# VHH binders against Flagellar brake protein YcgR (ycgR), part 78

Target 1, 263 residues: Flagellar brake protein YcgR (ycgR), of Thauera aminoaromatica (c4kar8)
Amino acid sequence: MAELSTPSPASPAPLDGGRGDELEKFTLRGARQILQLLQDLITHRGLITAHTGGGHSFMTAVLKVDEERGRVVLDPSPDPQANRRALAAPRLTCVTQLDGIRIQFPLVGLGEGQDKGRPALFAPLPAEMLRLQRREFYRLQVPLAHELSCLLKAEDLARKPVEVSARVIDIGAGGVAVVVPTGAAEFVIGGTLPACRLALPDGEPIELDLEVRNLNRQTQRNGTEQLRVGLRFAALPRAADTRIQRYIFKTERALNAKARGGL
Short names: E, the ipSAE of ESMFold2; O, the ipSAE of OpenDDE; V2, 0.75 times the mean of E and O plus 0.25 times the DockQ between their complexes.

## First folded at step 8 (VHH)

Design H1 (from F5 with A33G; framework vhh_7n9e_1; at its last look DockQ between E and O 0.26; V2 from the best seeds 0.00; counts 0 for: pae E 10.7 > 2)
Fold by ESMFold2, look of step 8:
Structure H1 (fold): chain B 263 residues (1-263), chain A 119 residues (1-119)
Amino acid sequence: as target 1 above (263 residues)
Amino acid sequence: DVQLVESGGGLVQAGGSLRLSCAASGFTFSSYGMYWGRQAPGKGREWVSGISSGGGSTAYASSVKGRFTISRDNAKNTLYLQMNNLKPEDTALYYCAKQDWEQGEFPYWGQGTQVTVSS
């Protein structure tokens, strides 16, 4: 008897653990940093999605941090079943946003009780908190006119070597993001693509090893599907690094000059 | 909606074996790569192993290479992790995840299954 045209409330999903190395630089483990971030969530009254697993979640908030007892205090759900699932779960994965920054942290050992005569959920302080300030990394958005490409030495479904010419959509000191047609090759996060070639406008292509860090499917407006592949530079030689930084600088200057021309 | 249900964990002595399963629904399983991750008490998250959509390519963290084997059965929408020669350092909550996603889709994983290795 549920309304078929009314979707379930959307909830933000946790970030996957397959990006652990990439996410480490955004992970807070210091007790003082964790306390301050939790206090910021309280101050800004951040609404938190608490994931109990199996696609189940509920909305909550951090009511306070009991520093003396080393506990975080959460607002219980008005749905008793959600509270029961939370108390039975081996961990909660809490996801929220603070001033446009994604915050994620686990809670284990959740219990129920009272706080100032009101029902509340309690857990020990989290051992880590993820705070993603992605705008702190410079990534040049490669102009389409540059047709910057990277030749990937990959494998197809049958483990047969294939070469894929992939368009580079952004580039930074540590890697590139590329797009390829869906099905052009098989990629796996954590996999290594040896002896790939990054083609910059000046000079010969750079030979380098790449590690697959993330994948996402994109459907273009015309319905065409493509795969966005995030790639990390492995063991980048100094000369290659210099050429990449030079390309970024030159391109940024050219883009600024075009914007100044304003025609 | 995407649903991933892990099973097969438990308590095992060092040197023992376990096989984890991940039952998937809510998406075309055979079109997506999958991976296993783990989180040990007091440690950060660790990617463990990944497998391509067709099963033709696999990758492993150095800490588990040669001991763990990832596999999938696309007809049964199930991902597996065979874990041999387990060590106390393998003690963790193990979870599966969809490796890639559509633009605008958030990554998702389940509650996980606990593996505890004693000696």
Scores: ipSAE 0.000, ipTM 0.450, lowest interface PAE 10.7, mean pLDDT 78
Fold by OpenDDE, look of step 8:
Parts: structure tokens; C-alpha cells; sequence
Structure H1 (fold): chain B 263 residues (1-263), chain A 119 residues (1-119)
């Protein structure tokens, strides 16, 4: 009975693993650019997944940028243990999305304190921020038990509107991958699917526009062909983004707990 | 072997029209999405337009939307790009590309056809 070692949840690929030359093009190192991007995160109330290492993460947000002190103020976790881990971590890897672009940045030297009488986390301003325009978004593999689906509004061969219920196989801040039966609809890379509906377990479906970014034909073990469609969130309302991020976080936490032998 | 041969490029005045063709061979043309890209001097490759395998779905870059029309004739194994109201900024080497179903990328490009739009 070969214990199928459940692949350890892939730690967000260290920033180091990408082809160094391509990552440089997407790395912001200018102080003004970094400040602007952080301000944009504040303005958009972007939720940030902060990774503390060891498969642990918590949800946070940038509350304030203190230019005078050269620090960023983060929202602490409601979980005291998460905050302790964050403070003990040599580095936080912060991951978020703004306008469909993945943003990743490290924070080092985390401390706790008070901001205007409220508990807060403090860190020096990041030395660099990565804006990944390309698909290298962390994608959560969706557990089959969650039965995530996306209703796609597409066209058939006759350009007739059709609705296709697609199973979501992975989800990230920037989009989803779905599987559809071969021939269910016509897809083209670069095409837009307007007013689609993403069903999450926590409430009503999210209406969103999707852009086709990838198409893969897959043959199953049983010989059945399926089409994997990689979809980017083209226009994601803030509330929807928050829900998606929350879902990803909760699911990752649950998967990690299970992997650790926790029920 | 996959072969893509572009044609129909040339010199045209601003506001003029061209029709590009791409002759495909070495694969089942009707089973693959087909795409046009272009590369202007000193710039990277830019996606221009795509059409699904059956032709039921099309997409366009914002820069060419309303001016360019992609079409295909699966019986002739040919992809087309009708380009109307051409602008100097449309000057580029235009490539035909085949979708790869396994990689989800565009590994197959033709040699391209040069389009030059003179002001």
C-alpha cells in the first residue's frame, strides 16, 4: 500500500524560482512606485494573503502607509496564533490582486503595536513589489467535495448563445480553470464571456465577466475528452474579490489542517 | 509537420485595406483555434485576433476591433484577416498561429507577412 504522499501544498513558489530575467521586468523597486501601489491597495481595500511559512497564512489588508516612518500598517488576524506566527516569521510573503494583476511582495521585520488605539501589525516598506501580469497566479486546487461550478455564457458553432455549467478545478485571485464537455461551446483565447456566474459554497453565485486565456484538451482515463478552459476575471467587483479570497483562504486552511492530521 | 504560410501583406496607404491569408497544413485544421499576431519593429509580439476551431467564436485586440475581421475556411485549410481602415500603427509583420491543445500556448507560427501602412 504505497502511501500516496499527498503533495504538500506547494508553498508559493519562492520569488526566486521564476526565470530571473522575466521577473525583473515585473518587479517594482522604485520607492514612489511602491508607495503608489500600496496606496492603491488601500484605496481598493484589497485583501492580502500573508504567508508566514510552513503552509500557514492569514488574511490581512494594508491599512496605512506611513511614509515618514517608512512603514506599512497591516490589519492583524483575528486569530492570535496567526499573529504570533507572523511575528515569529523571518519574512511574510504577501499576495494580493489589483485590477486582475497579481501583486506579491515580501515584508520583513514585522512588529505589533497600536494604530489609533487599534491593534495593528507594522513592517518596513517592502524593498520590492512584484506585479505579475502573467498567469503565474497561485491556484488552489478545488476539492471535489466543494463542487464549485461556473455557469459560462458562450456561443455554439452557429454563434447561438449557450449556457454551459462548468466544474471549477482550480481557483486563484486572478481567475479559474474549469472543465467542460468537448463541443459544449466554442471558445477562443482572448474571447470574453460576459455575465458568467461563479458558484461558491458560502452564498449566492457571483456574476462576473471572464476572459479565455488558455484552452487545453484533456483525455480522461476512461477515454472521454474534456476541455479545460483557463479563465481570467475580467471585471471583478470588490465584494466578489473578497469572497473569492476568503474562500481560497478557508479552503487552504482546511486542507492544511487535514494534511497535519487534524480533522 | 505543421506548416503555416502567410500571404497578402504589402504596402498600403492609411485608410486602405488588406486581406491576409494563412495556408495551413500538416494538421487537422478544423480541430484547432487559429490566431493572428503581429510584431512591429522594436516591439514584442502582439496578439491581434483569434477564431475558434469551428469559427463560432472570434476575438480581437482592442486596437483592431471594428476594423479587422478574422475568418476561416476549414475546407480550404485557410485562415483570413480582413484589415480595413489601416493605420500607420498597424505596420508590422503579421503571423498566423495555431493553438496547441496540450500546452495551451502558440508554439506554431508562420514566417509572417509584412504589412506596411504609409501615412
Amino acid sequence: as target 1 above (263 residues)
Amino acid sequence: DVQLVESGGGLVQAGGSLRLSCAASGFTFSSYGMYWGRQAPGKGREWVSGISSGGGSTAYASSVKGRFTISRDNAKNTLYLQMNNLKPEDTALYYCAKQDWEQGEFPYWGQGTQVTVSS
Scores: ipSAE 0.727, ipTM 0.909, lowest interface PAE 0.6, mean pLDDT 87
ESMFold2 (binder alone), look of step 8: mean pLDDT 83; pTM 0.838

Design H10 (from F5 with S31D T58I; framework vhh_7n9e_1; at its last look DockQ between E and O 0.41; V2 from the best seeds 0.60)
Fold by OpenDDE, look of step 8:
Structure H10 (fold): chain B 263 residues (1-263), chain A 119 residues (1-119)
Amino acid sequence: as target 1 above (263 residues)
Amino acid sequence: DVQLVESGGGLVQAGGSLRLSCAASGFTFSDYAMYWGRQAPGKGREWVSGISSGGGSIAYASSVKGRFTISRDNAKNTLYLQMNNLKPEDTALYYCAKQDWEQGEFPYWGQGTQVTVSS
């Protein structure tokens, strides 16, 4: 009877169409790094979705890291059934976010007990933690007054070529985030948008190829839905890179000066 | 609850073809981009292909481009992957994944279907 190893709840596939080796760069295996990240989750009171398998999950939090005993303390679910499922699961897959970065880690060997007289769940420290850093580069929040835009060349639902003028909300050395009206075009993570045009205040638009790395639906305060698209620069000419860096630097200086009470 | 059930895997000789299917339930299928990933033994999970909610945008990993074709039938809540000219290096567990619009990722995966390509 081949023990059908219950497929571990699927770690998000690396966004980078690169070789399986790319996920390794996001995997923490160092004991110190793992401890620090768990401590950060405690400090920030990060809510964790714990997956027990079979489509079941519950909300928890890391309450404590016990380095001496090599264990993590979790907040039990208010649902006794969820706790039973957690304890019966051969593996708990924990998913959370810290500072916009998705964190995923497995816990094996879950037990129940008390911490300081309160019910708690205990598990050995994870052997690895996946930290999916969405952004390799610092991103400048673009001031609204700069009115940066990117003309996206995409396709609509009918695969008809469309051009969408998108507002740039942040920019870094590696790419931009833009907002578009919902339904303006079809996007897919890993998709390439060729011959787009990034408009900077200092001159002619920069023509560049973009790769879709992230897609988020956002509801505005007015109830209007927008799509936030995270885009990577697929190939950036040196001259364009220099212009982008110059813009970022200049804008940061101006923002810092303003923050210091400068005009 | 989101459910993704992959099928169509099997043993095939190099140069052969397979068609994978992913049956989706528990969400409005037509509102989400869908993806294929795979995991070879002893390797990490890798992205294979993606298709937008309406199918207007498609992407492939460089390793499968020109050989694999992703498609979807929104009326049937089904995602497909036609795999042609299969190679031993394509041997992996293939997963279907759903877009997460809140996080901008694809955390929802099925159980996978095994594809084995013999030399």
Scores: ipSAE 0.762, ipTM 0.920, lowest interface PAE 0.6, mean pLDDT 87
Fold by ESMFold2, look of step 8:
Structure H10 (fold): chain B 263 residues (1-263), chain A 119 residues (1-119)
Amino acid sequence: as target 1 above (263 residues)
Amino acid sequence: DVQLVESGGGLVQAGGSLRLSCAASGFTFSDYAMYWGRQAPGKGREWVSGISSGGGSIAYASSVKGRFTISRDNAKNTLYLQMNNLKPEDTALYYCAKQDWEQGEFPYWGQGTQVTVSS
């Protein structure tokens, strides 16, 4: 019994299991693909968690890509100790999200310098980037003006029924992601939420069963904590599936028309 | 920092019972959902059960529902798995895991405790 008191796990593992070589199909190694993905992170102002090892990390962003010199330029931390740890680390493991897809890439050979007269961190371009999609299907980012919500039927800490109106932030054929205030209800990965109600702009809300697939806590700028809940549709009737697909199609057409008309 | 220590495994005949414990330290236990997973030889890791931070939400894999019961004692920082009517297919290394709120999954797990069910 005593011998089990001091194990240290080497690394995290996903719920779905599988071997590390299964990630190879999600790994980008082409220079053009890597440059485009880095540019997409710059364009979307993607915040990146840079892990320096030893359980330490700091928030950063890719400020630019220097294609001629084969380098990326990173935003330094306002915390001088975090910058010192980053410069001392043999590699940074950078983790971020773009359009609901987890992005990971290593940076090695980090150095300090200046960019446009301001302090910056530099590293060679990564040789590979991982685009890890946990959901199988396309996810529409829901426009705020649509005010899509999902009424969740869950339980509180005392196992009493509660109804939580959760804002839908993305939607696809297989599920939604929603946000709720932290503590509004109890959730666990693998848990089911029966008889929830998805409110689309047209028609009556759709009654559906949901399964919790992911849980992330996020702190808003004002200090308020929110919980992002990834939800999968259970068996979805044809009528409900049709309405969801129609909403996605109509919204994509409207967004495409605005982009074209704006040119 | 985070430490999860599993115990209670062993060799048992089919139809028997075992109670697993996971002693947690290095974090505020009551703030986190907790999970049991297992890995049989030559197979991938399998989610078994989960319990929310306050115990208000509980989930089981279909293969164990009705036979296994997850529970937690937040005052003792301990997670439990009561395993009844054990079957040879339950043979695996069982480990507990802590919710990672930043990554959105349960990436941290111990070395586990072995459960072996014989016919």
Scores: ipSAE 0.558, ipTM 0.864, lowest interface PAE 1.7, mean pLDDT 82
ESMFold2 (binder alone), look of step 8: mean pLDDT 83; pTM 0.841

Design H13 (from F4 with T58I E105Q; framework vhh_7n9e_1; at its last look DockQ between E and O 0.24; V2 from the best seeds 0.00; counts 0 for: pae E 3.8 > 2)
Fold by ESMFold2, look of step 8:
Structure H13 (fold): chain B 263 residues (1-263), chain A 119 residues (1-119)
Amino acid sequence: as target 1 above (263 residues)
Amino acid sequence: DVQLVESGGGLVQAGGSLRLSCAASGFTFSSYAMYWGRQAPGKGREWVSGISSGGGSIAYASSVKGRFTISRDNAKNTLYLQMNNLKPEDTALYYCAKQDWEHGQFPYWGQGTQVTVSS
């Protein structure tokens, strides 16, 4: 390999409308799910690109959800022409990101009005929202309380097998980052660690082949020296991928609940 | 300052051998993993091989595995690449590289030594 590369996030853009079958697993249609996702956008003050067609768009935000009337309230553009295009468009395609996850939803029946004496745009709640997680880019920061670990099967200075229990500090679809004590094993970028074992809270540890992608030395404030090892899943079985994604989803939901003041 | 000086390149017939050296100074050589990379004409840099700070872990690109051997002498602050059974596609400028441990980047590369393999 020449250099280690991480994929870059793609810019916000409308999704390809011709691939409905592939997008169905990312499509939210339940009223409760839609309301929750819109509330998350409000809470995070997410900026939305609203596409009106013909290559035109403007920046907006969801100001609030009027659940009683079944509509969303949007921030109008300071450009009156952008507002006129939005009101004339048969639909508005809204695209945004939430924590690196692409979100897209249509709004139809856009109208103008006032909200607390300020100009606003109104539309019925969308019937569907796409939450397109590009999972290869997303890395969940593992809460300390979870104490996730990965048993690494590596080599020592004499090229003899050693097993090192390493704490997992982040996890995504493509790999993990772990920390180990300096000197616990020898690592090199490009090196392969076969048959390592990732311990998730539910079920038996997952056997994984890992490849070292980066190495960072860390000195803690107490003087302890640790090595941060970035590891790629070399060949991830589908069942293992499913378990990892479920862990990420459950943990992400729990963290979002705490951010909203939930317990 | 970090200095990496490659040597040992040259012109060799296909099937031949060369031994590259990289003299390192300006840092504690034994504390860092070291790497060889190469750049063929019209191509980007390609990772070739790496060796951990103590030599306990070694990796090779699939294109050179079994033909190239990386080694280091921490007492002499020197990195080596023994290249056997050379092929025309091995023709490239060969660089040694030191990683920036804190950022995982490769800001320190030598000027390189040219290896040319004739058919």
Scores: ipSAE 0.272, ipTM 0.739, lowest interface PAE 3.8, mean pLDDT 80
Fold by OpenDDE, look of step 8:
Structure H13 (fold): chain B 263 residues (1-263), chain A 119 residues (1-119)
Amino acid sequence: as target 1 above (263 residues)
Amino acid sequence: DVQLVESGGGLVQAGGSLRLSCAASGFTFSSYAMYWGRQAPGKGREWVSGISSGGGSIAYASSVKGRFTISRDNAKNTLYLQMNNLKPEDTALYYCAKQDWEHGQFPYWGQGTQVTVSS
């Protein structure tokens, strides 16, 4: 019985490696924005992984934001050792997600005390919060050679029905990201695109409903602007899900084989 | 700087109607999708409705579908939310938000306008 060594959760790559300029775009520094995001975490009872350094972490939650005192109240760990580590750490790195968006923020100056007679951890409000839109599901980057496409049924600026053939750039169990020419159609987050057709290499296109989850404008190197549309599968039939999973698995295997020098 | 100013909230009886407005400035309004959200007491922010830059695509939360109507006037840089058949559950701070084309989120929102629906 070979003990499958659970791969040690890869230490979150130090934030240092991403080009500092890109990270700044995702960093909230506005006091109002920070307060609102913290309130959202409270409301959604978002669990937070608090990293204390040295590979140690514990689960916590924001219990309260004290605006008057400029502090956040955290739920202490049930493990006294974890709390000691947290208090001894020069910096606590908090990681969570809200609505599929990764949120990371530092807390410094942790203290312990009581909130309404219950043990609590206290920290000054974070000076910054990083919001990284991460997809809940692993997304395979689609090789260009596969030429995956999705026929989107949308409306133009005149509310006229249009069909847009969009290139699929990534795919996962939960949805796809596609690119379309700017102005090809009108999109809105939360909008539904009914009866779209996803073309996979292994057979007939899959008909499915899509929900718009993300919209990003991207400028290509050649100066051409494109719209990246993040789409969720709204009602994926089981057979379609199986096909998508098979495609992802097969493609990943092929890419890994190639990376190993086997192809 | 991006500015969004919501108005039109107030106290209304159940079954009543309100029309919210959001005045936008500091950006090219016609180039951005706009959204309404709300936050009820003790609850998180809830997405209510969205409208594309040209108004060709519209979406509603299931809770407000058939009762609320989002619209925009690009010439006036104004977003609207017509709310009909209001329910006590619609009581919330309503805010408008601008599309973020870089991150695909809603980093820009106003101070909100309070809507209170009495039984």
Scores: ipSAE 0.800, ipTM 0.931, lowest interface PAE 0.5, mean pLDDT 87
ESMFold2 (binder alone), look of step 8: mean pLDDT 84; pTM 0.843

Design H14 (from F5 with T58I F106Y; framework vhh_7n9e_1; at its last look DockQ between E and O 0.15; V2 from the best seeds 0.00; counts 0 for: pae E 6.7 > 2, placed apart)
Fold by ESMFold2, look of step 8:
Structure H14 (fold): chain B 263 residues (1-263), chain A 119 residues (1-119)
Amino acid sequence: as target 1 above (263 residues)
Amino acid sequence: DVQLVESGGGLVQAGGSLRLSCAASGFTFSSYAMYWGRQAPGKGREWVSGISSGGGSIAYASSVKGRFTISRDNAKNTLYLQMNNLKPEDTALYYCAKQDWEQGEYPYWGQGTQVTVSS
């Protein structure tokens, strides 16, 4: 009776989660496929963003797969609070990319322990992994040198309209992710930002409406706090879609050529 | 001490209306975005609506858009949810939540107020 009255610790879920019948065709459920994909992440030393809920996340990596026990082993955060949140979470949503292809998988039943005498996190192998190998789900990691930006029309903490030039960190057919300093503007998950301007290298900036799909904050090593804001294109004109796809294609080809030449 | 106290729940017939309140204390209410969530029996906690600190940015879950209205009164440190045209599917424990940027990384949730919609 008294235990049922205690508030459950929980945080709002991101609005753009990995669910829906459109994603079913990209969902891997075969044990062999899952093991191979996890092994590919290990081989490429893929960095993973692990979402613990409440807009919090930490950086991790898959260290190994223990096939005999059916477990995956993850690198713990150097931040003990992040590890405690992960261990308390009912579900850890892991998001990463492999060669520009978005990969997402849930981990449940996370525990802590040791791997070769070092602290580690472990969980049963995921029952499913999402591998978005179709181009419309692809997210290009924007090279820092491009300094791609999006002018957001929002409000500051004092309810005054502000225009915030936010750095674009990734871009795809369906949206962008940007980084802003905390306090630069007010955001609410599900909110819309009309008449923003996305600055691409070719031509005039694109005017578009954006919807806030997720908010994640990260404390940098120097103590500076920033927000990663996931934004969906709410009503993308046909011409704007073409220009975005052209930028992605051109940049991807240039990055692939440099990677081959840099071998 | 941060305190969030929800009220205004109750039993109502389908098609009826209720107005929920969330009285906030222990922090500068006007500096934080606020949210409503709900939890139906046997289900996880579900986001319902959010409002920015100044009230200029508002969002709703698709299941309640057009029927529910979130608002806030920063002078009274109170968050509101006006619920109209209630359906049995709206039956849940409703709770408010405060964005937390200063202490801990988890939002602070109230204990909730029960809304029961009879058919």
Scores: ipSAE 0.013, ipTM 0.519, lowest interface PAE 6.7, mean pLDDT 79
Fold by OpenDDE, look of step 8:
Structure H14 (fold): chain B 263 residues (1-263), chain A 119 residues (1-119)
Amino acid sequence: as target 1 above (263 residues)
Amino acid sequence: DVQLVESGGGLVQAGGSLRLSCAASGFTFSSYAMYWGRQAPGKGREWVSGISSGGGSIAYASSVKGRFTISRDNAKNTLYLQMNNLKPEDTALYYCAKQDWEQGEYPYWGQGTQVTVSS
């Protein structure tokens, strides 16, 4: 009975696999650009997943950019243990999205303090910020037990409006992958699906616009053909983004806990 | 083997029109969405238009919307791009591509057809 070693939840593959040259094209190193991007994150109240290493992460946000002091102020975790890990980490890897673009940046030299009488985390301004236009968003594989679905508003072969309930396979900050029966609707890469509904376990479905980015036919083991559709969030309300990020974070945490034998 | 052969390109004056064709073979044409892309000198490949397998869904890049029309004839295994009101910015090598999206690269299979729009 060969114990199938459950593949350790792959640490987010270091962005190292892309040819170093392509990554440079997407790396911001200019102080003004970095400040602007951080300010944009504040304006959009973008939730940030902060990775502390060892498979640990917490949800945070940029609260303030202090240009005079050359520091960024982050929202601390409600979990004191997460904050301790963050402070002990030699490097914090922050991952977020803005306008459908993945943003990744390192923070080093974290400290704790108070901002306007509230607990806060402080770090020097990042030396670089990566804006990945490419869809290399970390995608959470959705547990089957969660039964995430997305109601797609599409057209059939006759251009008649149809609604297709699609199972969500994976979800990330930038979009979802879903599976639909072959022939259920007509899809084209670059096409927009307006007013779709993403069902999360934590409440009412999220209405959002989706853009088709990938189409792949998959044949199941049983011989049934399905269409995998990669969808980008074309217009995501802020509240929806927050909910999606929260879901991803909670799910990842639960999966990691289970992998560690804690559940 | 999948084969896509583009034709119909040429030199045209600004404001002129061209009709591109893509002859497809080696796969069930009617089962796949088809796409046009282009590559201008010194630029990367750009998506231009797409049409679903049955033609029920169509999309255009914002830069060509209202000027270009994608269509297909599944009986002839042919994809078309009617290009009207051409602009110098439309100068590019135009490619035909099949639906298969693997590894983040747009699958342009043809050699392309050159479109040059003079001012």
Scores: ipSAE 0.211, ipTM 0.684, lowest interface PAE 2.1, mean pLDDT 85
ESMFold2 (binder alone), look of step 8: mean pLDDT 83; pTM 0.836

